# VHH binders against Aminopyrimidine aminohydrolase (tenA), part 12

Target 1, 224 residues: Aminopyrimidine aminohydrolase (tenA), of Halalkalibacterium halodurans (q9k9g8)
Amino acid sequence: MSFAASLYEKAQPIWEAGYNHPFVQGIGDGSLEKSKFQFFMKQDYLYLIDYARLFALGTLKGNDLQTMSTFSKLLHATLNVEMDLHRAYAKRLGISAEELEAIEPAATTLAYTSYMLNVAQRGSLLDLIAAVLPCTWSYYEIGVKLKGIPGASDHPFYGEWIKLYASDEFKELADWLIQMLDEEAKGLSSKEKAKLETIFLTTSRLENEFWDMAYNERMWNYNG
Short names: E, the ipSAE of ESMFold2; O, the ipSAE of OpenDDE; V2, 0.75 times the mean of E and O plus 0.25 times the DockQ between their complexes.

## First folded at step 4 (VHH)

Design z63 (framework vhh_gocatamig_d2)
Fold by ESMFold2-Fast, scan of step 4:
Structure z63 (fold): chain B 224 residues (1-224), chain A 123 residues (1-123)
Amino acid sequence: as target 1 above (224 residues)
Amino acid sequence: EVQLVESGGGLVQPGGSLTLSCAASGFTFSSYSLAWYRQAPGKKRELVAGISSSGSTVYMDSVKGRFTISRDNAKNSVYLQMNSLRAEDTAVYYCARDFTYRGWYSETPFDYWGQGTLVTVSS
């Protein structure tokens, strides 16, 4: 079994819980309240900004020119293509450009992106990959599963989201990260592999917290 | 959704000419390098020509002087003008977004591909 395959198996109970979350199921059957999806898109906009920073760190931490080039391309695509598409999608959902620029991060968003950035900044390229791969891989699987639901891809708001994450382009990102993880993990000690597993499972759990945050439209758990 | 749609392939006699076109959508075209690759039966896919966002071009040695790559940012299109075609140019030609400079670092898994267009050079 490859190392990534081992992590995948250990993450299955977590990813299955995520797929079964009412937010995700509501996207698939079209029942998700628009306000909850708008909340998600606003928080996801902030997430994407930090996601871009992770690709910048990947460019810096790359061991060869090919790896640096690929992360540079991902950084460029995120900042100049995906952010433009996200803003256009948000506008169609009734979210103004002013609202997007004024978004305050929820506690869960801060926890998730701060954890990933801390792990990536302090650690190796492999730590960075372990932190980002769960989101990329699990979203692709969710997208493919939801696309299989009759009529789901035709939904006026949720259909484009489903098609994005079920896309071959998104699969290519997941596949590249998986292959890099497996190649770079060769020769690692049990202690080093355990650290990567902890990172992988932690961001998998933070993703479930992200779904739950969006479904409940929750900024802070306590505001006394 | 990133899409690249090739057109212009077909059957042509040795010494003939074809112009391949690639219409792009789903990204900021002017910001990206574009390339033409080809794959002949039983061969690996190879870089034929590339054009950077700044307009700099690269060509494989066997097509230099015969093929010309160009781009039209206003039309989100990239073109491959093929002259003096040879039997060895027979292949499926693919449009791709992004390529590694000079081809030294080979294909990346993020080079987005079109569906391909068949070029057959035969008498």
Scores: ipSAE 0.000, ipTM 0.174, lowest interface PAE 14.1, mean pLDDT 84

Design z64 (framework vhh_7yz9_2)
Fold by ESMFold2-Fast, scan of step 4:
Structure z64 (fold): chain B 224 residues (1-224), chain A 123 residues (1-123)
Amino acid sequence: as target 1 above (224 residues)
Amino acid sequence: QWQLVESGGGLVQAGGSLRLSCTASGFTFSSYSMGWYRQTAGNEREWVAFISSSGSTTYADSVKGRFTISRDNAKNTVYLQMNSLKPEDTAVYYCARDFTYRGWYSETPFDYWGQGTPVTVSS
């Protein structure tokens, strides 16, 4: 379909900036300071909890049993498979289970997940898909590109992250969301498509803010 | 609902010319990079020519100076003008659009393919 493709093209300057961010490039060349990646992993753990809630909302908003079943399966995988893998990965990076449970969300994490949950809760299934697709699609593309860098996948800390997002499983999630977006967008007005574009570009920008937050290890812009 | 339809292939004598066309529907054509690939029986598809959304072109060494890729955004069509055809140019020619990141370094720079148009060059 054309709608997802048009959103993809409009997002390219934003996604290119994300790929070129020092955090992402530092994963690829192995130079990223471990403390910055640990900060990312802690904030990403909180992000994954809300990501799971988005799949729960997708289950509620699905207009047929197959869509409901697929979102339910994604919710189960996130809570019972991906979270377990994330905890194991965090442990290898020196982050204890106690530390993961004590994590406080940074302002950027709150802005990102709150925006997605607000859009998904107030809106349609299509609004939810527009909100989550940028993260899913751009991470797959980043993973594939970084995997192509000689030695990147062999890094003791960053190699597993690269392999995860370059995986066929992650590609299948992105492909399914793209298909749903295109099918559900049929017959929408220009005004409705513009709203979906705003959602898609907003979460694309929030992802760049997430990289920048992690690179600077920033909790709040002002703490006084 | 997106579609690519190639046409213009056929039988031609060595030294002759053919113009291939690929008409796109179901997406904003002007926003996409387009390419031509060819495939002979038993071999992988090989890249022939590429045109960016901005009109920049690049060619495989085997066709450089003989083939010209161009586009008409008003008609949603990409063309391949093939001159000085050789028997080695015999293949099925495919049109493709760029689905991945815009980089040539992608392992699959073009994921969407048309049905193909056969070209046979006799000696």
Scores: ipSAE 0.000, ipTM 0.099, lowest interface PAE 20.0, mean pLDDT 83

Design z66 (framework vhh_gefurulimab)
Fold by ESMFold2-Fast, scan of step 4:
Structure z66 (fold): chain B 224 residues (1-224), chain A 123 residues (1-123)
Amino acid sequence: as target 1 above (224 residues)
Amino acid sequence: EVQLVESGGGLVKPGGSLRLSCAASGFTFSSYAAAWFRQAPGKEREFVSAISSGGSYTYADSVKGRFTISRDNAKNSLYLQMNSLRAEDTAVYYCARDFTYRGWYSETPFDYWGQGTLVTVSS
């Protein structure tokens, strides 16, 4: 069993709960209320900014030119392809460019991106990979599963989202991160592997909190 | 170059039918969502109907049950079947290309538009 495979097995109860969350299921069957998806898109816009910073850190932490080049390409794709798609998509949902630039982060968004950035900045390249891989890998699996639901990928608002995450590009990203994790984890101590497992499971759980935040349109857990 | 060319417009009496066509060229039509819009004299441009690359569709409330959108990817064509036409359907009808993963950096949801075809419903 590879290290990534062992992390995958341990994450399955968490990822299964995420797939079964009413937000995700509502994307698949088309029943998700538009306002909840708009909330998700606004928070996801802020998430993508910090996600891009993770790839910038990957470029910095890479010990060879090939690794640096790959992370720089991922940074470029996130900032110049994914962000532009997100802005165009948000506009189709009735979210203006002015609204996107004025978005304030919810508590869950802050917790998720701050955790990933703290782990990536203070830690090794492997710590960064363990933090980012759950989102990349689980989104690809969700995309593929939802694409298999009759009519889901053809939905006027949710279809493009499903097709993006079911894409070969997302599969290639997940596969590359998995391979790097397995290669670089060889020779690590039990303590170091346990740390990577904790990071992997923590961001897996934060993703479920992100779905729940969007479904409930929640900014802060205590508003008084 | 990307081109969208509408045809099929004309003069019809109330209760009549027309089928509009949009011929697409210069891009892989099957990879894009497409839509019909219309603009009546002195009015803002309004959405009529849209169809995704996979064939799912939506309609404006004003045309539901009367208009049918369809596509033929083998012929690079988009269609709008218009039944039970009313005077308020009089407008220039435009075909538009929607979103793709390839080079969409426009702030407009629809990046290319046809020249339009006039539909007049009168006695």
Scores: ipSAE 0.000, ipTM 0.123, lowest interface PAE 15.8, mean pLDDT 84

## First folded at step 5 (VHH)

Design g40 (from g29 with F27R D30S; framework vhh_gefurulimab; at its last look DockQ between E and O 0.11; V2 from the best seeds 0.00; counts 0 for: pae E 15.4 > 2, placed apart)
Fold by ESMFold2, look of step 5:
Structure g40 (fold): chain B 224 residues (1-224), chain A 123 residues (1-123)
Amino acid sequence: as target 1 above (224 residues)
Amino acid sequence: EVQLVESGGGLVKPGGSLRLSCAASGRTFSDYAAAWFRQAPGKEREFVSAISWSGGSDYADSVKGRFTISRDNAKNSLYLQMNSLRAEDTAVYYCAARTGQWYLTSADEYDYWGQGTLVTVSS
């Protein structure tokens, strides 16, 4: 069993809970209220900015020119392609560019992005990959599962989200990260692998917190 | 792998119209983002129009309001309706497709290209 496969198996209780979360199920069956998806899209915009920073760190930490080049392309694609698509999609949902630029991070968004950036900045390339892979991999799995629901891909708001994350391009990103994880994990001690597992599972849990934040439209648990 | 064949080019007077077609074989257009590019003599290929997998479209500023891109996935074809043609529209027009669902405006992002069809706008 590969290291990535072992992480996948250990994360299944967490990822299954995410798939079954009312937010995710509501995307699939079309029942999710638009305001909750709008809240999600606003927070996801902020998430994508820091996600791009992770790819910048991956470029810096890459062990050869090909790896550096791949992370550089991902950085470019995130900043200049995915965020443009995100802005266009947000506009269809009634969220202006001015609103997107004025968004304050919710507590959960801040915790999630800060955790990933801290792990990536302090750690190795592999720590970075372990931090980012659950988001990428689980989104692809969710996209594929939801695409299998009759009519889901045709929904006027949620269908495009489903198709984006079920796409071949997103699969290729996930596959590349998985392959990099397995290659770079060769020769690591059990202690080093346990650290990566902790990172992977923590980010998986933070993903579920993000679904829950969006569903409840929660900025902060207290108005302090 | 997809093979692309353009047709519909020719000579037209300024202010006239042409409809370009691009037939795909090997795989369906529904799996690709598709675009039209053009190349005038002595110039680099330039973006003309693109259509995403979801049907969203984009146009170069020089052709907005005059050109319309469309696709017919059932007929496995891409179209460019060109109205109000001008002398500066003279070029070889290329149909292009990229793996993935999003269109991009840079030619080097496209994996598959047709042979080109010549459009000449002249009196």
Scores: ipSAE 0.000, ipTM 0.117, lowest interface PAE 15.4, mean pLDDT 87
Fold by OpenDDE, look of step 5:
Structure g40 (fold): chain B 224 residues (1-224), chain A 123 residues (1-123)
Amino acid sequence: as target 1 above (224 residues)
Amino acid sequence: EVQLVESGGGLVKPGGSLRLSCAASGRTFSDYAAAWFRQAPGKEREFVSAISWSGGSDYADSVKGRFTISRDNAKNSLYLQMNSLRAEDTAVYYCAARTGQWYLTSADEYDYWGQGTLVTVSS
């Protein structure tokens, strides 16, 4: 069993809980309240900004030119294309560009992205990969599962979201990260692998927190 | 906005090879996912192959192992190398692009289309 496979197995209870979360299920059956999805889209915009920073760190920490190049491409794509697409999607949902730029991070968003940036900055390339892989991998699986629901991908608000994450390109990204993880983890000690496991499971849990945040439209538990 | 122009179509014998090209103009081609579709006479347009901005690709089962999609972002070009051509490969081949880097297999997901180039495989 590959290292990534072992992590996948360990994360299944977490990922299953995420898939079964009312937010995700609501996207699948179209019952999710629009305001909750809007909340998600706004916070996801902030998430993507920090996600791009992770790709920049990937370029920095890459051990060869090919790895560095791949992360640089991801960085460029996120900043120069994905952000525009997100804004366009948000606009269709009634969220203006000005509103997106004015958005403050929720506690969960801040915790999630700060954690990833922290472990990536302080750690190795593998730490970074372990941190981002749950998002990419689980979102693809969610997308594919939801796409299998009749009518789900045709939803006027949620359909595009489903199709994007179910895309073969998204799978390719996940596969690339998995391959990177497996190849680089071959020579690691048990202790080092345990650290990566902790990171992987932590971001998996944070992903569920993100779903719950969106579903509850929760900025902070205590607002001043 | 992106404009697409296909070329390279023609008559070829079964078992032969052909390379299609698609020249993109307008915005930077690397920002788009791209695909080849084809439409045979009397049939619906069908997916042939697609490629992401990063080079990841997929193929219809009917062409897998015979066709190869590629792109040259520096030249704003998309290619389809077709080997071991069969009579059933006869069709008008269309180049397509979609806003975003992710490729999909549905025609309605693509925003920009070329005029098409005819490929005829006949003995």
Scores: ipSAE 0.019, ipTM 0.346, lowest interface PAE 7.4, mean pLDDT 92
ESMFold2 (binder alone), look of step 5: mean pLDDT 82; pTM 0.832

Design z70 (from z38 with T28K T57K; framework vhh_7z1x_3; at its last look DockQ between E and O 0.68; V2 from the best seeds 0.00; counts 0 for: pae O 6.4 > 2)
Fold by OpenDDE, look of step 5:
Structure z70 (fold): chain B 224 residues (1-224), chain A 124 residues (1-124)
Amino acid sequence: as target 1 above (224 residues)
Amino acid sequence: QVQLVETGGGLVQPGGSLRLSCTASGFKFSSYSMNWVRQAPGKGLEWLSGISSSGSKISYADSVKGRFTISRDNAKNTLYLQMNSLQPDDTAVYFCARDFGYRGWYSETYFDYWGQGTQVTVSS
């Protein structure tokens, strides 16, 4: 069993809970309230900004030119293509560009992205990969599963989202990260692998928090 | 290490056909989109065709659309390019190139590994 496979196995209870969350299920059956999805899209916009920063750190942490180049390409694609697509998608959902630019991060969004950035900044390339991999890997699986639901991918609001995450291109990103993790994890000590596992499971849990945040449209639990 | 090896090139008369192959090793072939590109003498690199990791998405340049067909066999780690109705202007070195995509199919692709190329010459 590869290292990534072992992490996948350990994360299954978390990922299953995520897939079964009312937010995700609501996307699949079309019952999700539009306002909840809008909340998601707004917070995801902020998420993507920090996501791009992680790719920049990937370039910095890369141990060879090809790895550095790949992260650089991902950075470029995110900033110069993905963000525009996100804005366009948001607009179709009734969220203006001005609204997106005025969005403040929810507590969960802040916690999630700050954790990843902190782990990536302070740690190795593998720490970064371990932190990022759950969002790419689990979203692909969710996309594929939801796409299998009759009519789900044809939904006027949610269908595009499903198709995006179920896409071959998105799978390629996940697979690349998995491969990187498996190859670079060879020779690591048990202690080092345990650290990566902790990171992987932590961001997996944070994904579930993100779903719950969106479903409840929760910015903060307390005012202040 | 990543390796791509093109084969199948050669000399062919106008109107003829060739089938190029690209054998991949050193990486999980089924996880990557692949492309064919060519370079004619004195000209720049020209993208011809791309195929997604599963083969479900395919794209062609206008210059070869209707004449060339891209395909892949993931079990054999092989990329193919069937070239029909070849013309003198198709004379070039043909390369397979690995692509890394992100969140959908973009108009611009990113190549990170290339083969050594195979020469295709179309002449009467």
Scores: ipSAE 0.022, ipTM 0.322, lowest interface PAE 6.4, mean pLDDT 91
Fold by ESMFold2, look of step 5:
Structure z70 (fold): chain B 224 residues (1-224), chain A 124 residues (1-124)
Amino acid sequence: as target 1 above (224 residues)
Amino acid sequence: QVQLVETGGGLVQPGGSLRLSCTASGFKFSSYSMNWVRQAPGKGLEWLSGISSSGSKISYADSVKGRFTISRDNAKNTLYLQMNSLQPDDTAVYFCARDFGYRGWYSETYFDYWGQGTQVTVSS
């Protein structure tokens, strides 16, 4: 069993809870209130900016020119393709470009992105990969599962989200990160692998917190 | 490690057809987008067509749309280019190239792995 496959299995209780979260289920069956999805899209815009920064760090930390080049392409695609698609989708949902640029991070968004940037900045390329892989991989898993629900992909607001994350291009990104993880983990001790597992499971849990934040439209719990 | 080998090139008369193949090894072929690129004598690289990892998304350059058909067989680790209605301007070295993150509007030629190319010559 590959290292990535072992992480996948260990994360299954967390990812299953995420799939079963009312936010995700509501995307699939169409019942999610539009305001909750709008809240998600706003916070996800901020997440995407820091996701791009992780690819900049991947470029910096790459172990060879080919890896550096690949992360550079991912950085470019995130900043100049994915963010344009996100803005266009947000506009169809009634969120202006001005609103997107004015968003403040919720507590959960800040914690999630700060955690990933901290482990990536302080650690190796492999720490970075372990931090980002759950959001990429689990979104693909969710997208595929929701696409299997008859009619879900045709929903006027949520169908585009489902199709994006069930897409070949998103699968290709996840598969590339998985292959890099497995290649770079060859020869690591069980202690080194346990550290990467902690990172992987932590960002997996933060994804569930992100669903819950969006469902409750929660900026801060204790903003007195 | 990663290896891409093009075959099927050769000399053909104007109006003729050729089928190019690209056999992949050393990586999980079904995890990657694949592309065809050509280089005509004395010219730069020209992206021709791309196909996503499952084959569900396909794009063509305007110069070949309607005449060329890209396809893939993931069970055989093979990429194909069916080239019909060939004209002298199609004379070039044809390369297959690997990438990922396909977006349907991609026409770049900066891919991570390339084959050595196969010569296609269209002449009487």
Scores: ipSAE 0.242, ipTM 0.662, lowest interface PAE 4.4, mean pLDDT 90
ESMFold2 (binder alone), look of step 5: mean pLDDT 84; pTM 0.853

Design z71 (from z38 with T109Y; framework vhh_7z1x_3; at its last look DockQ between E and O 0.69; V2 from the best seeds 0.00; counts 0 for: pae E 9.7 > 2, grease 26.9 > 24.2)
Fold by OpenDDE, look of step 5:
Structure z71 (fold): chain B 224 residues (1-224), chain A 124 residues (1-124)
Amino acid sequence: as target 1 above (224 residues)
Amino acid sequence: QVQLVETGGGLVQPGGSLRLSCTASGFTFSSYSMNWVRQAPGKGLEWLSGISSSGSTISYADSVKGRFTISRDNAKNTLYLQMNSLQPDDTAVYFCARDFGYRGWYSEYYFDYWGQGTQVTVSS
């Protein structure tokens, strides 16, 4: 069993809970309230900004030119293409560009992205990969599963989202990260692997927190 | 080590056909979108066609649409380009290129590995 496979196995209870979350299920059956998805899209916009920063760190942490170049391309694609697509999608949902630029991070968003940036900055390339992989990997699986639901991918608001994450292109990113993790994890000590596992499971849990945040449209628990 | 090796090029008469192959090694072929690009003498690179990792998504440049067909066999780690109705302006070196881009597997910027190329010459 590869290292990534072992992490996948350990994360299944978490990922299953995420898939079964009312937010995700609501996307699948179309019952999710639009306002909740709008909340998600707004916070996801902030998430993506920090996600791009992680790609920049990937370039910095890369041990060879090919790895550095790949992360650089991902960084460029995120900043110069994905952000525009996100804004366009948000606009179709009634969220203006000005509104997106004015959005403040929710507590969960802040915690999630700050955690990833922290472990990436303090640690190795593998720490970074372990942190981002749950998002990419689990979203693809969610997308594929939801796409399998009749009519789900044809939903006027949620269908494009499902198709995006179920796409081969998105899978390829996940697969690349998995491959990187598996190859570079060879020869690591048990202690080092345990650290990566902790990171992987932590961001997996944070994904669930993100779903719950969106479903409850929760900025902060305390507004004092 | 990532390697891409193109074969199948050659000299053909106008209206003729060729089938190019690209054999991949050193990476999980089935995990990557692949592309065909060409470079004619004195011209820049031209993207021709792309195919997603599973083969479910295919795209063509207008210049070759209806004439060229891209396909792949992941079990054989091979990419194919069937070229029909070849014309003199199709003369070029043809490359297979691996793509790892978020939204731009049709963009030269997102290709990270290339083969050595195979020469295709269309002449009467």
Scores: ipSAE 0.018, ipTM 0.432, lowest interface PAE 4.8, mean pLDDT 91
Fold by ESMFold2, look of step 5:
Structure z71 (fold): chain B 224 residues (1-224), chain A 124 residues (1-124)
Amino acid sequence: as target 1 above (224 residues)
Amino acid sequence: QVQLVETGGGLVQPGGSLRLSCTASGFTFSSYSMNWVRQAPGKGLEWLSGISSSGSTISYADSVKGRFTISRDNAKNTLYLQMNSLQPDDTAVYFCARDFGYRGWYSEYYFDYWGQGTQVTVSS
């Protein structure tokens, strides 16, 4: 069993809980209230900014010129292509560019992005890959599963989201990260692999916290 | 060891057709976007067409749109370019190129492996 496959297997209870979360199910059956999806889109905009920073760190930490080049391309695509698409989609949902620039992070968004950036800055390229891979991989799986629901891809608000994450382009990113993880993990001790597993499972759990945050439109749980 | 081998080039009269093939080995072909690029004598590289890993997303440069058709057969690890209505300005070395781009169906392509090219000459 490859290392990525072992992580996938261990994460399945977490990812299944995410798929079954009312937010994700509501996207699939069209029942999700628009305000919850708008909240999600605002917080996801902030997430994407720090996601791009992870690709900048991947460029810095890459072990060869080809890896560095691929991460730099992903950085460019995230900042200039993905974020343009996100802004256009947000506008269709009634969120202006000015609103997107004024968004403050919810506690969950801050925790998720700060965890990933901390892991990536302090660790190796492999720590970075372990941190970011669950987001990419689980979104692809969710997209494919939701696409299988009759009518879901044609929904006026949520269909575009489903098609994006079920796309070949998104699968290509996930597959590349999986290949990098497996290659870079060759020769690691069981203790080193356990550290990577903890990172992978932690960001998988933070993904579920992100669904829950959006569903409850929660900025902070306690304001002392 | 990644290998891309183009075939199908040759001499053709104006208005004619050619079909180029690119056979891939040394990587999982079905996981990558693929592209065709050409270089005319004394000119820079010109991107012509790209196709996503499953074949569901296809794009063309304006210079070849309507005349060229890209396709792929993932079971055979082969990329194709059907070229119709060829003109002398299509004379070039044609390259097959592997791409990994997060949004590889946009015009911002990056190609990490290339074939050695196949010559296409359009003349009377």
Scores: ipSAE 0.006, ipTM 0.315, lowest interface PAE 9.7, mean pLDDT 88
ESMFold2 (binder alone), look of step 5: mean pLDDT 84; pTM 0.851

